# VH-VL binders against q0aze0, part 41

Target 1, 268 residues: q0aze0
Amino acid sequence: MKIILVNNRFKENTEKKAQEIAGQLSALNVEVIIDNGLDEPYAGTVDFIMVLGGDGTMLRAARRYGQRAIPVLGVNMGTVGFLSNIEINELAEYLPLILREEYSLEARMMLEVAVFQQQSLLTRVFCLNELLLRSNSPRMLSFALEISGQKLEPYRGDGLIVSTTTGSTAYSLSAGGPIADPQLDAFIVTPVASHIINKRPLVVSPEREISLHLLEEREAIIGIDGQIKMDFGAENRVLIKRAPHPLLMVNLKAKPFFTSIDRSLQRQ

## First folded at step 2 (VH-VL)

Design pd5 (framework fv_patritumab)
Fold by ESMFold2-Fast, scan of step 2:
Structure pd5 (fold): chain C 268 residues (1-268), chain A 124 residues (1-124), chain B 113 residues (1-113)
Amino acid sequence: as target 1 above (268 residues)
Amino acid sequence: QVQLQQWGAGLLKPSETLSLTCAVYGGSFSGYYMSWIRQPPGKGLEWIGEISHSGYTNYNPSLKSRVTISVETSKNQFSLKLSSVTAADTAVYYCARASYDLLTGYSKDAFDIWGRGTLVTVSS
Amino acid sequence: DIEMTQSPDSLAVSLGERATINCRSSQSVLYESNNKNYLAWYQQNPGQPPKLLIYWASTRESGVPDRFSGSGSGTDFTLTISSLQAEDVAVYYCQQYYSYPLTFGQGTKVEIK
């Protein structure tokens, strides 16, 4: 068995704990690769991915490894979040189940984001939560949205979010999008501060292909999972579709989504 | 070598609808804005409107109530319709492409390729 | 609308001499975030469509002779022909593509003295 431990090098407690866990796993004849985020993703085959940290670390792990169809377990290190399944102090209890492959998997859809300049592909990335198109200046954007060849009326506003159902509780929620059951596969298209009345969030089939481009030369960016930023101009087009593989999240412990989100919203 | 070929009716009576078509040969339509620009005899250039490969349009506000630009992506063609014409609409009508510099790879938004022009005369 | 004004309306220049055409926009066409001026220059011979000479105020289009150059920023722009040739007799137009509607200058006719 070979396991990748994903952690954040700049959080000293997670790095130290990753080393401790690696030592314990090695004593059980498990080969361990530590990914602290600074190097390229590990290129070899592995059997399991253990993410030590909060939601941000999980989003990075999903972008790096989510398309490989490998089980991914989120282990919370004290940061409250939605993407972890167990707490670090519970790991010893669940480790025998992990090693025997005695767990269920929850499939979470991912986005495939392709950015073009004319017909030339500039970059292709995957993400778990969302793509954000936003102005990088005080000026509102004018942009075109096309859904599976269907041309919508132009949008005017600060931007647009194209989200997975997993991302429905992230930036899309803050922009007025619906809370979606993560068991469902769907795109949620949420306008950001639209100046046109009756531009509502859309919930569309995950088989749809979504394209975006600017109608005016503006300074804009596209953001991926709140972690990657790319300049976006009128010469660019972005194409968004369902990624080939979902993220396979390990479910060792019952974590009821609806009561968890309800408590989080009431705390604020 | 990319070229734009345009065609359509050249003689109209007042109140009729002008219809012109432009086709792109030898290059990609995708990622470009295609415009219509007119020039009355002995006068300067006036931008009418534009359309993207995906069909999104922007129009000159002075003409917006009378203008429709449409695209047929399968044929790399786009068309102009101008309703309720008058003698003031007499002009040479050009189609033009806004493209990017292939050497640098960035959009320049200037009209680098133009059609030959179609003279449209509106008279009784 | 951004109004584009060219000067002079017509210009007579001897062969081999320098020709200078000015263009003024009613508001700035410099987008400060990318530091680009959204201004182009076109040449039009009688009976022909316009031909792109200069874009981004100073970038020469491929195939355009070195004698053509563009300069200026913000609201004031100049097209210079360093040594006028017979084939340069034409009407020249400036154009802004900063905001909609796209607008052109009224044109400057260049003739041989």
Scores: ipSAE 0.000, ipTM 0.386, lowest interface PAE 17.3, mean pLDDT 84

Design pd6 (framework fv_patritumab)
Fold by ESMFold2-Fast, scan of step 2:
Structure pd6 (fold): chain C 268 residues (1-268), chain A 123 residues (1-123), chain B 113 residues (1-113)
Amino acid sequence: as target 1 above (268 residues)
Amino acid sequence: QVQLQQWGAGLLKPSETLSLTCAVYGGSFSGYYMSWIRQPPGKGLEWIGEISHSGYTNYNPSLKSRVTISVETSKNQFSLKLSSVTAADTAVYYCARGIGDYVSFYKYYMDVWGRGTLVTVSS
Amino acid sequence: DIEMTQSPDSLAVSLGERATINCRSSQSVLYESNNKNYLAWYQQNPGQPPKLLIYWASTRESGVPDRFSGSGSGTDFTLTISSLQAEDVAVYYCQQYYSYPLTFGQGTKVEIK
């Protein structure tokens, strides 16, 4: 058995804890690869991915490994989040179940994002939460949205979010989008500070293809999961599709999504 | 290990359409981009284009008007069609699996190759 | 398009001697954000498909003998075979994957002297 441990080197004591867990797994005849986020993703075959950290570390793991159809377990190291399933002090209790493959999997859709420059593909990335198109200057953006070849009336505003259902509680929520059941597959398209009064969030089939491009030369950015930032200009186009694989999240412990989000909203 | 098996008609007349198929065995190409690459006799390699498991394609601009790559996920297969062939299209055609960085800037090198199919365009 | 130029076109080297193949790109294939060179090397034996040897300019593919090494950065790259063996008689290609379309060098034929 081979397991990847994903951690964030910039969080205190996380590297020491990853080494400790790797030693315990090695004693159980498990091969361990540590991914601290600095190098390229491990290219070999693995059986399981254990993410040590908060939601940000899980988002990184999903982008790096989510398309490989490998079970991914979120282990919380301190800060409460939505994407972790167990706490670090519970790991010893659940480890025998992990090694015997006695757990259920929850599939979470991901986005495939392709950015073009003129007619050429510039980059392709995958993400768990969302793509953000946003102005990075004082000027408002004017941009075109197409859904499966259907051209909508132009948008004017600060930008647009294309989100998964998992991402419905992230930046899309802050921009006025709906809260979605993460077990549903759908794109949520949420305008950011639109100057067109009747532009509302859209919920569309995950089989749709969504494309965006600027109608006027402006300075803009594309943001991925709040962690990757790319320049976006009038010669660029972005195409968003459902990714080939969902992220397979390990479910060892019942985590009631609706009561958790309800409590969080009372604080925001 | 993953293996690529390819087949298709090897003899064509000018103006006909080339059709080749590649099948993936021993693994899935889900999460990978599958490419077609050709090699004229005694010459170097030319990238034709790529397709994802979801059907998203990129083509070499020099061939884009004549090339279509398609995927049949139920059979774990992908196919190349090249229209309006001429003698210049005579080459060994390879299918290959692309591997790269799936997180940030996706660009790739080829780690698994098919055996090649010789296509001759004559008379 | 990024043009890839190899030198020499052909090379004759005695068994056990060092073989050196150069590859030059028309523009840099070094990506500043991750400090990686988007450059691969392939070996093609007569009648066979290409086989991956090196990726990221200097990383050896699993199963490739340690006599093969890659070096260089930006626009100038080298594939070195430290001690040529009989099975190394092949054509070698460099490939950039920095920009679409993906492009290959014209190939360098390595023969026993």
Scores: ipSAE 0.000, ipTM 0.409, lowest interface PAE 14.1, mean pLDDT 85

Design pd7 (framework fv_patritumab)
Fold by ESMFold2-Fast, scan of step 2:
Structure pd7 (fold): chain C 268 residues (1-268), chain A 122 residues (1-122), chain B 113 residues (1-113)
Amino acid sequence: as target 1 above (268 residues)
Amino acid sequence: QVQLQQWGAGLLKPSETLSLTCAVYGGSFSGYYMSWIRQPPGKGLEWIGEISHSGYTNYNPSLKSRVTISVETSKNQFSLKLSSVTAADTAVYYCAREKYFGSGSVYYFDYWGRGTLVTVSS
Amino acid sequence: DIEMTQSPDSLAVSLGERATINCRSSQSVLYESNNKNYLAWYQQNPGQPPKLLIYWASTRESGVPDRFSGSGSGTDFTLTISSLQAEDVAVYYCQQYYSYPLTFGQGTKVEIK
């Protein structure tokens, strides 16, 4: 068995714990690759991915490895989060189940994001939560949204979020989007500080294609999962589709999504 | 050990449609893009297009009006159709797997099929 | 489109001597955010499909002999074979993967003199 341990190098506690866990797994005849996010993703075949950290570390793991159809387990290191399944102090209890492959998998849709300059593809990336189009200055953006070739009335405002259902509790929630069951597949399209009175969040079939471009020359960025930033100008177009593969999240312990989110919202 | 096996009609008449299929053995093409690349006899390589496991395609603009790439995920296969062929389409056609890291841009080719010679003659 | 131009078109090198192949892109293939050059090199032996030698301009593919090396950045790239062996008689192609459409150089034929 070969396992990737994903951690954050700049959080000393998680890196130290990753090395301790790697030693424990090696003693059990498991080959371990440590990925702290700074180098290229491990290119070889692996059987399992264990993410040590919070939601941010899981988002990075999903972008790097989510399209390989490999089980991914989130192990929380004592922070709050929605993407981890077990706590670090529970790992020893669940490790035998992991090694015996005695767990279920929950599929979470991902976005495929392709950014073009004219007709040239500049980049394609995958993400678990959302793409954010936002102004990179105090000026409002004017931009066009097309859904499967259907052109909507122009948007004016600070930006737009195109989110997965997993991302419904992230940036989309802060911008007024709905809370979605992460077991549903859908795009959630949420305006950011729209100056047009009737612009509402949209819930869109994941089979549809979403296209965005600027209508005026402005400084804007495309943000991916709150972690990657790309410049976006009037010569750029972005195309968003459902990614080829969902992230396969390991379920060792029932996590009460609706109770957790309800409690979180009442603490405001 | 990933192997790409390809097949299809090797001799065509002008105006016919070229049809080639590529199958992936020894592993899934799930999580990868698959490309078609051609090489006229004695000439260089030309990228035709690519397809993901879910059916998302990108085509070379010079061939876009004539080319269709499709995927049959249940059979681990993907296929190329090129319509209205002429003698200029005579080439060895390769299928190839695109190496890709899940968070980056367009990539390079790590595994190639053996090639299928397609001759268009009148 | 990014146009890839190789030089020379053909090269005759004695066994044990250095072979140098150049590749020039019509625009930069360096992505500044990750500081990587989106350039690969392939070897095509007679009658065979191309084989990946180098990616990211200078990273050698697993199983490729140490005599092969890649260098360069931005628009100018070089493939070097430090000591030519008989099995290195082939056509070599550079490829950019910075933007669509993916494009290859016209090829450099390496022969033994």
Scores: ipSAE 0.000, ipTM 0.417, lowest interface PAE 13.5, mean pLDDT 84

Design pd8 (framework fv_patritumab)
Fold by ESMFold2-Fast, scan of step 2:
Formats: sequence, C-alpha cells, structure tokens
Structure pd8 (fold): chain C 268 residues (1-268), chain A 124 residues (1-124), chain B 113 residues (1-113)
Amino acid sequence: as target 1 above (268 residues)
Amino acid sequence: QVQLQQWGAGLLKPSETLSLTCAVYGGSFSGYYMSWIRQPPGKGLEWIGEISHSGYTNYNPSLKSRVTISVETSKNQFSLKLSSVTAADTAVYYCARGSDTALVPFYYYGMDVWGRGTLVTVSS
Amino acid sequence: DIEMTQSPDSLAVSLGERATINCRSSQSVLYESNNKNYLAWYQQNPGQPPKLLIYWASTRESGVPDRFSGSGSGTDFTLTISSLQAEDVAVYYCQQYYSYPLTFGQGTKVEIK
C-alpha cells in the first residue's frame, strides 16, 4: 500500500507530526510519500491520500490530487474544520480500517477553471470551493456573465463568486450565498457587493458552462479556493465547468454537516 | 527547505537592459507567485512585479512599460528584464517567494523566502 | 496605489525595553468578507535581505520569537518588540497585499541607545 501524506510546510509542528506518522505507517509496511507543497505532485500511483491539517490543506490536496479518483481523508490537527473527518488523536484507532479499506466514500464536485488571454489558454486549474472575481481598485467592475451561451444583463459591483456546493459555506456564504447540501451537485453564483440590488445568488445545473469577462478596462483579480491569485484584465476571460472527477472523501465516522454549520454561524 | 539563488550583471550603462535570474532549489514554486523587489542604496523597498508557475505576470504600473518577468519551469528559474535603465534604477534587486499558510480569499500571505540580493549599478 | 506610512523614522531603545513601530495605510486593508487584514511586517538586518516576521497583521511567522507581535486593523497597525535584544537592531517594514501594486512603508530603523 502506498499513501501520500499532505501537510502544511509553514507549520513546524505539522511537518514534524507528518514525519512521525510516516514512520508509524512505514513500520506497518506502508510506503509513504510526504507532500508538503514544495515539490510537484507525486506522479506515481497511490492507494490513499491522508491530509494532515485544516481546511486549507485539504483544498490544496484537492487541487493537486482530486482528479485522480483516489480516496482522500482529512485528519484534523487542532482546529475543527468542515473538510476533516477524524482528529489526529483518533488516527491510531482508525488506521486498521484505512489499511483494510473499511470505510465509505462521499463524492464532492469540483470546478474546472480555464483562464484565457485573448485566444491563448494561460492556465487550467481545479478547485473544491470556488472561483472569486473581484476588483483590485476602488472602482467597481462592469463584467459579463454567460451561462451555457445565455448572456445575462451586465453586472456592476465588486465581483462575483462561482462556487461548488462544498464551497457554499466558505467565501460564498460571507457574500450572502445560500448554504447548500454538499451531496448536491450545483454551481452557486453569488454577487459581491452588486450595485444592482436585484442581482441575487443563482443555483445552476453543474452541466452548464459559466464564462466571465470584463466589459471595461479595470484592474481585477481572480482567486481559486483562496490559494491561487492572478490578475484579470480586459484581455482575459475565464471558463468554468464541472471537473471530470469528484473528490472522493473518506468517511470513517459520522460528521453531521448541518449541525457543524449551525455551530459555525454562531462564531461569525 | 527552499532556497533562492540569484545572479546577473552588476554594472550597466544608461539605456542598457538589466537582466537577472533567480533559481529555486529544494522545492518547486508551483502554487506560488515569485516576486522581484528592489532597494536603492539607503532607501526602502519597491515591488517590481511577480510571476506564477503558469507564467502569468503582475507588474508595478510605474515600471510596466520597461519590465518583463519570465519563467522557465523545467529549470525552476524565473528572470527579470528591465529596459532603458537610468541612474534611478541603481539598487539591490531581490527575488522572493510568496507564502500560503491559511484559507483566505487570496493566495498571498507575505514573502517568506528571499534571495541574497544583487547590486545593480547604473553609471555613465 | 495604497500608500504605507511608518512612524517613527528611527527609534533608539535600551536592551530589554519595549519598541513600538506604527504603520498607516492610505486605504483600509481589511477585507470585510473574511475579516482579515492584508498586512505583513519584515525585518531587515544590515547587509541581509528582508525576513518575514508577521502576516495577516498579527500572525507570527514560524521561527519568529514571541517578543515580536503585531496588532491593529483597517488602516492603523503596530509592530511591538516587547524586550529588545541586540540582534533586533534592524530596519522594519510594513507591507500591504490587499491591492496591486504591492507597497511597503518607508521603514523604521531600530537602534540601541
């Protein structure tokens, strides 16, 4: 068995803990690859991915490995998040179940994001939560939203979020989007500080294609899962569609989504 | 850990093009923006621009007409070219890596790894 | 552009005493949707490149001593060194990463009295 351990390189305790866990797994005849974000994603075949850390580390793991149809387990290392399933102090208890493949999988949709400059593809990236388009200046944006070839009335405001259902509790929630059951597949399109008061969040079929481009020369940024940032200008356009494969998340114990959100809203 | 090593021409005449290269050792810069920052002698820091692993660039508007940043991913290198230099471009030039330590709307938390710096002198 | 202004330009502090550096941005660097301040602090020792001390206004970078702390929100930020050591003699810079272009303060020089 071959397992990738994904951890956060900027947290010394997390890096040290990953090395300790790698040693424990190696003692059980498990081959371990440590991915702390510094090198290219491991190119070989693996059986399982274990993510050590918070939601941010899981988002990075999903971007790097989510399209490979490999089971991914979130292991919390201090702060309770939405994307972890077990706590680090429970890992030893659940490890036999992991090694015998005695767990269930939950599929989470992902976005495929393609950014163009004129006719040229600049980058193609996958994400678990959302794409954010926002202004990089005090001036509001004027931009076009097209859904499966249907051009909507122009948007004016600070930006737009295109989110998965998993991302409904992340940045989309802060911008006024709905809370969605992550077991559903849908795009959630949430305006950021729209000057047109009747621009409401949209819930759209995941089979549709969404495109965005600026209608005026403005400075803007696009963000992917809060982890990738790039300029977006008059020569750019972005195309968003459902990624070919969902992220396969491991369930070793029940974690009630709605109860977790309810508690989280009391902290905001 | 990741280390940045930089090199390039240190002495230029006015109107020439400055060319500096930065190499990333001990890891990849995939998922990071790599920046160039300069510091004139005895003065503060000025951000020049940045480039992603995919080659997308952001430039300081005050320098945009003269600056080109490029990336060579197979060599883990990125480079700065600044055209039409003048004495005002005399500075120590640094390359630096952006960092990502938490979930936020933007992938930029500060520049956590810096090159040693290259002194560039522009004199007639 | 967002202008970053530091005060004072220079500061002399005795060993073991507190040093306080202020930074003001010309526009808010607080992003209201996530309630985070896009503000970093750097230390530059003589002859060395800058070193990241603090990000998100108050989060200490790994390996940075506990005597360094950041505070503030919106437009007004403070870097505090609670007990100055000899190795803390340096120039300190604040930086915003809220908006392009990225901008730095003019720097504050900290010296021993």
Scores: ipSAE 0.000, ipTM 0.429, lowest interface PAE 13.2, mean pLDDT 84

Design pd9 (framework fv_patritumab)
Fold by ESMFold2-Fast, scan of step 2:
Structure pd9 (fold): chain C 268 residues (1-268), chain A 123 residues (1-123), chain B 113 residues (1-113)
Amino acid sequence: as target 1 above (268 residues)
Amino acid sequence: QVQLQQWGAGLLKPSETLSLTCAVYGGSFSGYYMSWIRQPPGKGLEWIGEISHSGYTNYNPSLKSRVTISVETSKNQFSLKLSSVTAADTAVYYCARWEGYSSSFDLYYFDYWGRGTLVTVSS
Amino acid sequence: DIEMTQSPDSLAVSLGERATINCRSSQSVLYESNNKNYLAWYQQNPGQPPKLLIYWASTRESGVPDRFSGSGSGTDFTLTISSLQAEDVAVYYCQQYYSYPLTFGQGTKVEIK
C-alpha cells in the first residue's frame, strides 16, 4: 500500500507530525510519500491520500490530486472545518479501518478552470470550492457572463463567484449565495455587490459551461479556492466546466453537515 | 507502467480524412489531457491538440478548421480526425500525455508517448 | 504563438566532451506567480518517439543520467551534456508549455566528431 501524506509545513508543527505518522505507517509496511506543498505533486500511482490540516490543506490536496480518483481523507489538526472527517487524536482508532479499506466514499464535484489570454490558453486548474472574479480596487467591474452559449445582460459590480456545492459555505455564502447540500451537483453563480439590483444568484446544471470576460479594462483578479490569485484584464477570458472526476472523500464517521453549518452561522 | 498504444489507417489519398486512435493501458485516463503531436519525415515536432476526460479540447490554430479530437472514456481511448488531407500531412503521428497533476496554474509536458503511426498521403 | 528557436541546427562533439544546445523563446516562458519556467527538453533517437529529459527548465526527469542538465530563465535556455556518450547521438528538442499552442524548437542534431 502506498499513501500520500499531505501537510503544510508552515502550520501547526504539521511537518513533525507528518514525519511521525509516516514512521508509524512505514512500520505497518505502508510506503509513504510526503507532500508539503513546496514541490511538484507526486506523479506515481498511490492507493490513498491522507491530508493533515485544515480546510486550506484539503483544498490544496484537491487541486493537486482530486482528479486521480483516489480516496482522500481529511484529518483535522485543531481548527474547525468542513472538509475534514476525523480529528488527529482519532487517527490511531481509525487507522486499522483505513488499512483494511473499511470506509465509504463521498463524491464531491470539482471545477475545471481554463484562463485564456486572447485566444491562447494561459493556464488550467481544478478546484473544489470556487472561482472568484473580483475587482482589485474600489472601482466596479463591467463584465460579461455566458452560460452554455447564452449571453446574459452585462454585469456591473465588484465581481462574481462560480462555486461548487461544496463551496456554497465559503465565499459564495459571504456574497449572499444559498447554502447547498454538498451531496448535490450544481454550479452556484453568485454576484458580488452587483450594481444592478435584480441580479440574483443562479443555481445551474453542472453540465453547463460558464465563461467570463471584462467589458472594460479594470484592475481585477481571478481567485481559486482563496489560495491561487492571478491578474485578470480585458484581454483575458475564463472558461469553467465540471471537472472530469469528483474528489472522492473518505467517510469514516458521520459528519452532520446541516448541524455544523447551523452552529457556524450562529457564531458568524 | 502507463503505456499508450496507437492504431489507424496509414495510407490516404488527398482530400480524405485521417483517423487514428490511442488507448491507455496500465494507468488511469482520468484527470489527464491527452495530446496528438506529429512529425513530418526529417522535420520537427508539431502539436496538434489535446482533449480532457470531460471532452474539453484545445487545438493548434493552424489546424483548428480541420482537426477533431474525441474521447471515449469507457474504453480509455481518444481519437484524432484530420479532414481534407494533403501531401503536407504526411507524418508520424504520436499520442502523448503527462502522468502528473497540476498543483497550480500549469500546462503539461509529455512524459509518456505512443510508438507513433506513420500516415502517408500520396496522390 | 511562442516561437522556439534552437542553435546550432547541428553539433559535432568528440566522445567525452561537453555538448551545449541553446533554445530561445520569442517571449518569456517564466510565469511570475509561481516563479517557474515552462520549458522542457526531449531526446529523440532514430525511429523512436521523443523521450523527456528535463522539465521546468532545470529539473531532470527520473532515470535520466546526471550528465544532462538544463539551465536558463525567461527567454534563453541551455541543455548541457557534460560528457558525450555514444548513446547520446540523437536530435534534441526544446518545448514551451507556457501558452497554447504548445510549440517545439526546430531540433538540434548531435553527432560524434
Scores: ipSAE 0.000, ipTM 0.409, lowest interface PAE 13.8, mean pLDDT 83

Design r1 (framework fv_ragifilimab)
Fold by OpenDDE, second read of step 3:
Structure r1 (fold): chain C 268 residues (1-268), chain A 123 residues (1-123), chain B 113 residues (1-113)
Amino acid sequence: as target 1 above (268 residues)
Amino acid sequence: QVQLVQSGAEVKKPGASVKVSCKGSGYTFTGYYMYWVRQAPGQGLEWIGVINPNSGGTTYNQKFKDRATMTVDKSISTAYMELSRLRSDDTAVYYCARSPYDFWSGEYYFDYWGQGTLVTVSS
Amino acid sequence: DIVMTQSPDSLAVSLGERATINCKSSQSVLYSSNNKNYLTWYQQKPGQPPKLLIYWASTRESGVPDRFSGSGSGTDFTLTISSLQAEDVAVYHCQQYYSTPLTFGQGTKLEIK
């Protein structure tokens, strides 16, 4: 068995724990690859991904490995979040199950985000939470939203979020989006600080495609999961689709999502 | 004793490239991260990137992602930083700096520095 | 990006007196899980590279005189020289390593009054 341990190199506690876990796994003849984000994603085949840390680390792991259909376990290191399944102090208990591959998987929809320069693809990324289009100036953006070829009325505001249901408890929530069941596949389209009257968040079928572009020569940015930023101008287009493969999140322990919402949100 | 010795000053024209070297000695070269930091005259320090001398893995400041290339030659314990498409505002002293290498330490401060390499970009 | 802002930009202090340099981060560099501040201080003398003084906001590097101390947490940090010596004339830099990109303050020039 080969396992990737994903941690945040800027978080000492997660790195130290990774070392400890790596040692334990090594003693059990498990090959361990450590990914602290410094190196490129491991290109070889692996059987399991263990994410040590909070939601941010999980998001990075999802972007790096999510398309590879590898089971991903979130191990909370004492941070607040929604993407961890077990606590670090529970890992020892569940490790035998992991090694025997006795666990269930929960498929989480990811976004496929393609950014174009005219007709040329600039970048394509898969992400677990959301895409953010936001003004890079104090001025509001005017941008067009198209859903499966249907052109909506132009948006005018600070920006727009296109989120998965997983991401519904992330930035979308802060922007006034609904909390969505993570077992549901859907896009959530949430205006950011909109000055548009009667613009409500949209819940959109995962079968649809979402297109965004600016209607004016303005400077904007695209944000991915709050961790990646790129410049976005009038010459750019962004196309958002459901990723072809979901993130396969390991479910070792039942997580009562709805009963934990208040508790989790209060800690943020 | 730990030493980082950098290559000599460079004078370049706009649009050119510069490659600065940093040779480590007195320690296990592959056992520490190598950071690159620059300092424009009279200005603060600016992080360029980091390389893992053992794996060759790199992380760049987005500002330099398209212009900076960090490499290492482990056989001679030397790190390199190449900056392309130089412009006047790239004029600075460029430093290599060692950080305690331990994937587990989380210590990303710099305990040893090279003497610096002045790169002047002028027409 | 985390913006580091030092204050003042320059400081003149008499020999033997206390020197205080402040560093403010645009967001917290305190990691709640380990309760550590990812903040370091460097001393840079003319024509020389920076020298590590303090890391983890308050831990003094080996060989650094006791008169140097770091304090603060979250977003506000202070480097203190309890009794300024002639050899302490330098530019001092704070740096966060909480997240990438690593960022530095603009530096504070410390001179003898």
Scores: ipSAE 0.000, ipTM 0.464, lowest interface PAE 13.4, mean pLDDT 90
Fold by ESMFold2-Fast, scan of step 2:
Structure r1 (fold): chain C 268 residues (1-268), chain A 123 residues (1-123), chain B 113 residues (1-113)
Amino acid sequence: as target 1 above (268 residues)
Amino acid sequence: QVQLVQSGAEVKKPGASVKVSCKGSGYTFTGYYMYWVRQAPGQGLEWIGVINPNSGGTTYNQKFKDRATMTVDKSISTAYMELSRLRSDDTAVYYCARSPYDFWSGEYYFDYWGQGTLVTVSS
Amino acid sequence: DIVMTQSPDSLAVSLGERATINCKSSQSVLYSSNNKNYLTWYQQKPGQPPKLLIYWASTRESGVPDRFSGSGSGTDFTLTISSLQAEDVAVYHCQQYYSTPLTFGQGTKLEIK
């Protein structure tokens, strides 16, 4: 068995814990590749990915490895997260189940994001939560939204979020989008502006293609999973589609999504 | 366009605490890490910690972990750094600085800096 | 902790001449797997905050004049100003971001001769 152990080198205690776990796995004749975020993603064949950290670390792992159809387990080092399944102090208990492949998998859709300048592809990335188009100045954006060739009336406002259902509890929620069951496959399109009349979040088929471009030159950015930022101008266009493969998330114990989000909403 | 604007100078007694603010404008506040760095008079720069404004997640220099607290208020695009149990050797200019989100490649270079907040600890 | 040491502590150079500032790390800041040096250079003019000049040891930040260049690998790094201008009077700092805690050199003060 070959396992990638994903951590963030600069998060306190995670690299030390990753080394400890790698040693324990090696003692059980498991081949371990440590990915601390500083190297290119491991290109070889892998049976399992274990992510040590919070949701941010899982988002990175999903972008790096999510398209490979490999089981990914989130192991939380602290108290909170929607994307982890077990706590670090539970790992020893569940390790035999992991090694015997005695777990279930939950498929989570991902976005494929292609950014163009004029007619040329600048970059193509995958993400688990969302793409955010945002004005980075006090001036409102004027932009075009097209869904599977259908051109909507121009949007005016601070921006737009195109989210997966997994991302429904991230930026989309903050912008007034709905909470979605992450087991559903759908795009959630949420306008960014607290006081927009006649603009509401849309929930659309994941088979749709979504296109965005500015109608006037403005200072704007696009953000991906809250972790990648790039400038976006009138010469740019972005195309968003469902990624070819979902992220395969490992379930070793019951994941109380609705109970967790309900508690969070009552406290806010 | 991008600006980081910090709160004004502070004079504190030994044993007190100070809270410095840093307001970001001209960019999406949650799209970048916020770092805190200090510089004692005539000396080099010293890293205090980093906060992810999107998640509230923090990493501290161990030297400051017991005394420093970093927080953010996303609604006003403002980061805060509070330092408690002040000593005379905490007299320094405190800076906030912005960095891209590339945790995985280890990109921790600071592309924009606040103007600095002078904290004087004396009595 | 990685200790960053700059040399010289201060340097006086005539206008139009080449200025060279050195930075040494106590251990390598080259990540062999990606072949990148986790090193930056900042310029700090009197009374101002630091300004990013160079990252990844040799990549010049947008808007930084091409007279500034960074070189070196592993433990030994150099910032070069090919033709000193009056506006370049500043303290220059190197920083490693290879491991936490993030650490800076003590600074090199550059003055006109």
Scores: ipSAE 0.000, ipTM 0.387, lowest interface PAE 17.1, mean pLDDT 84

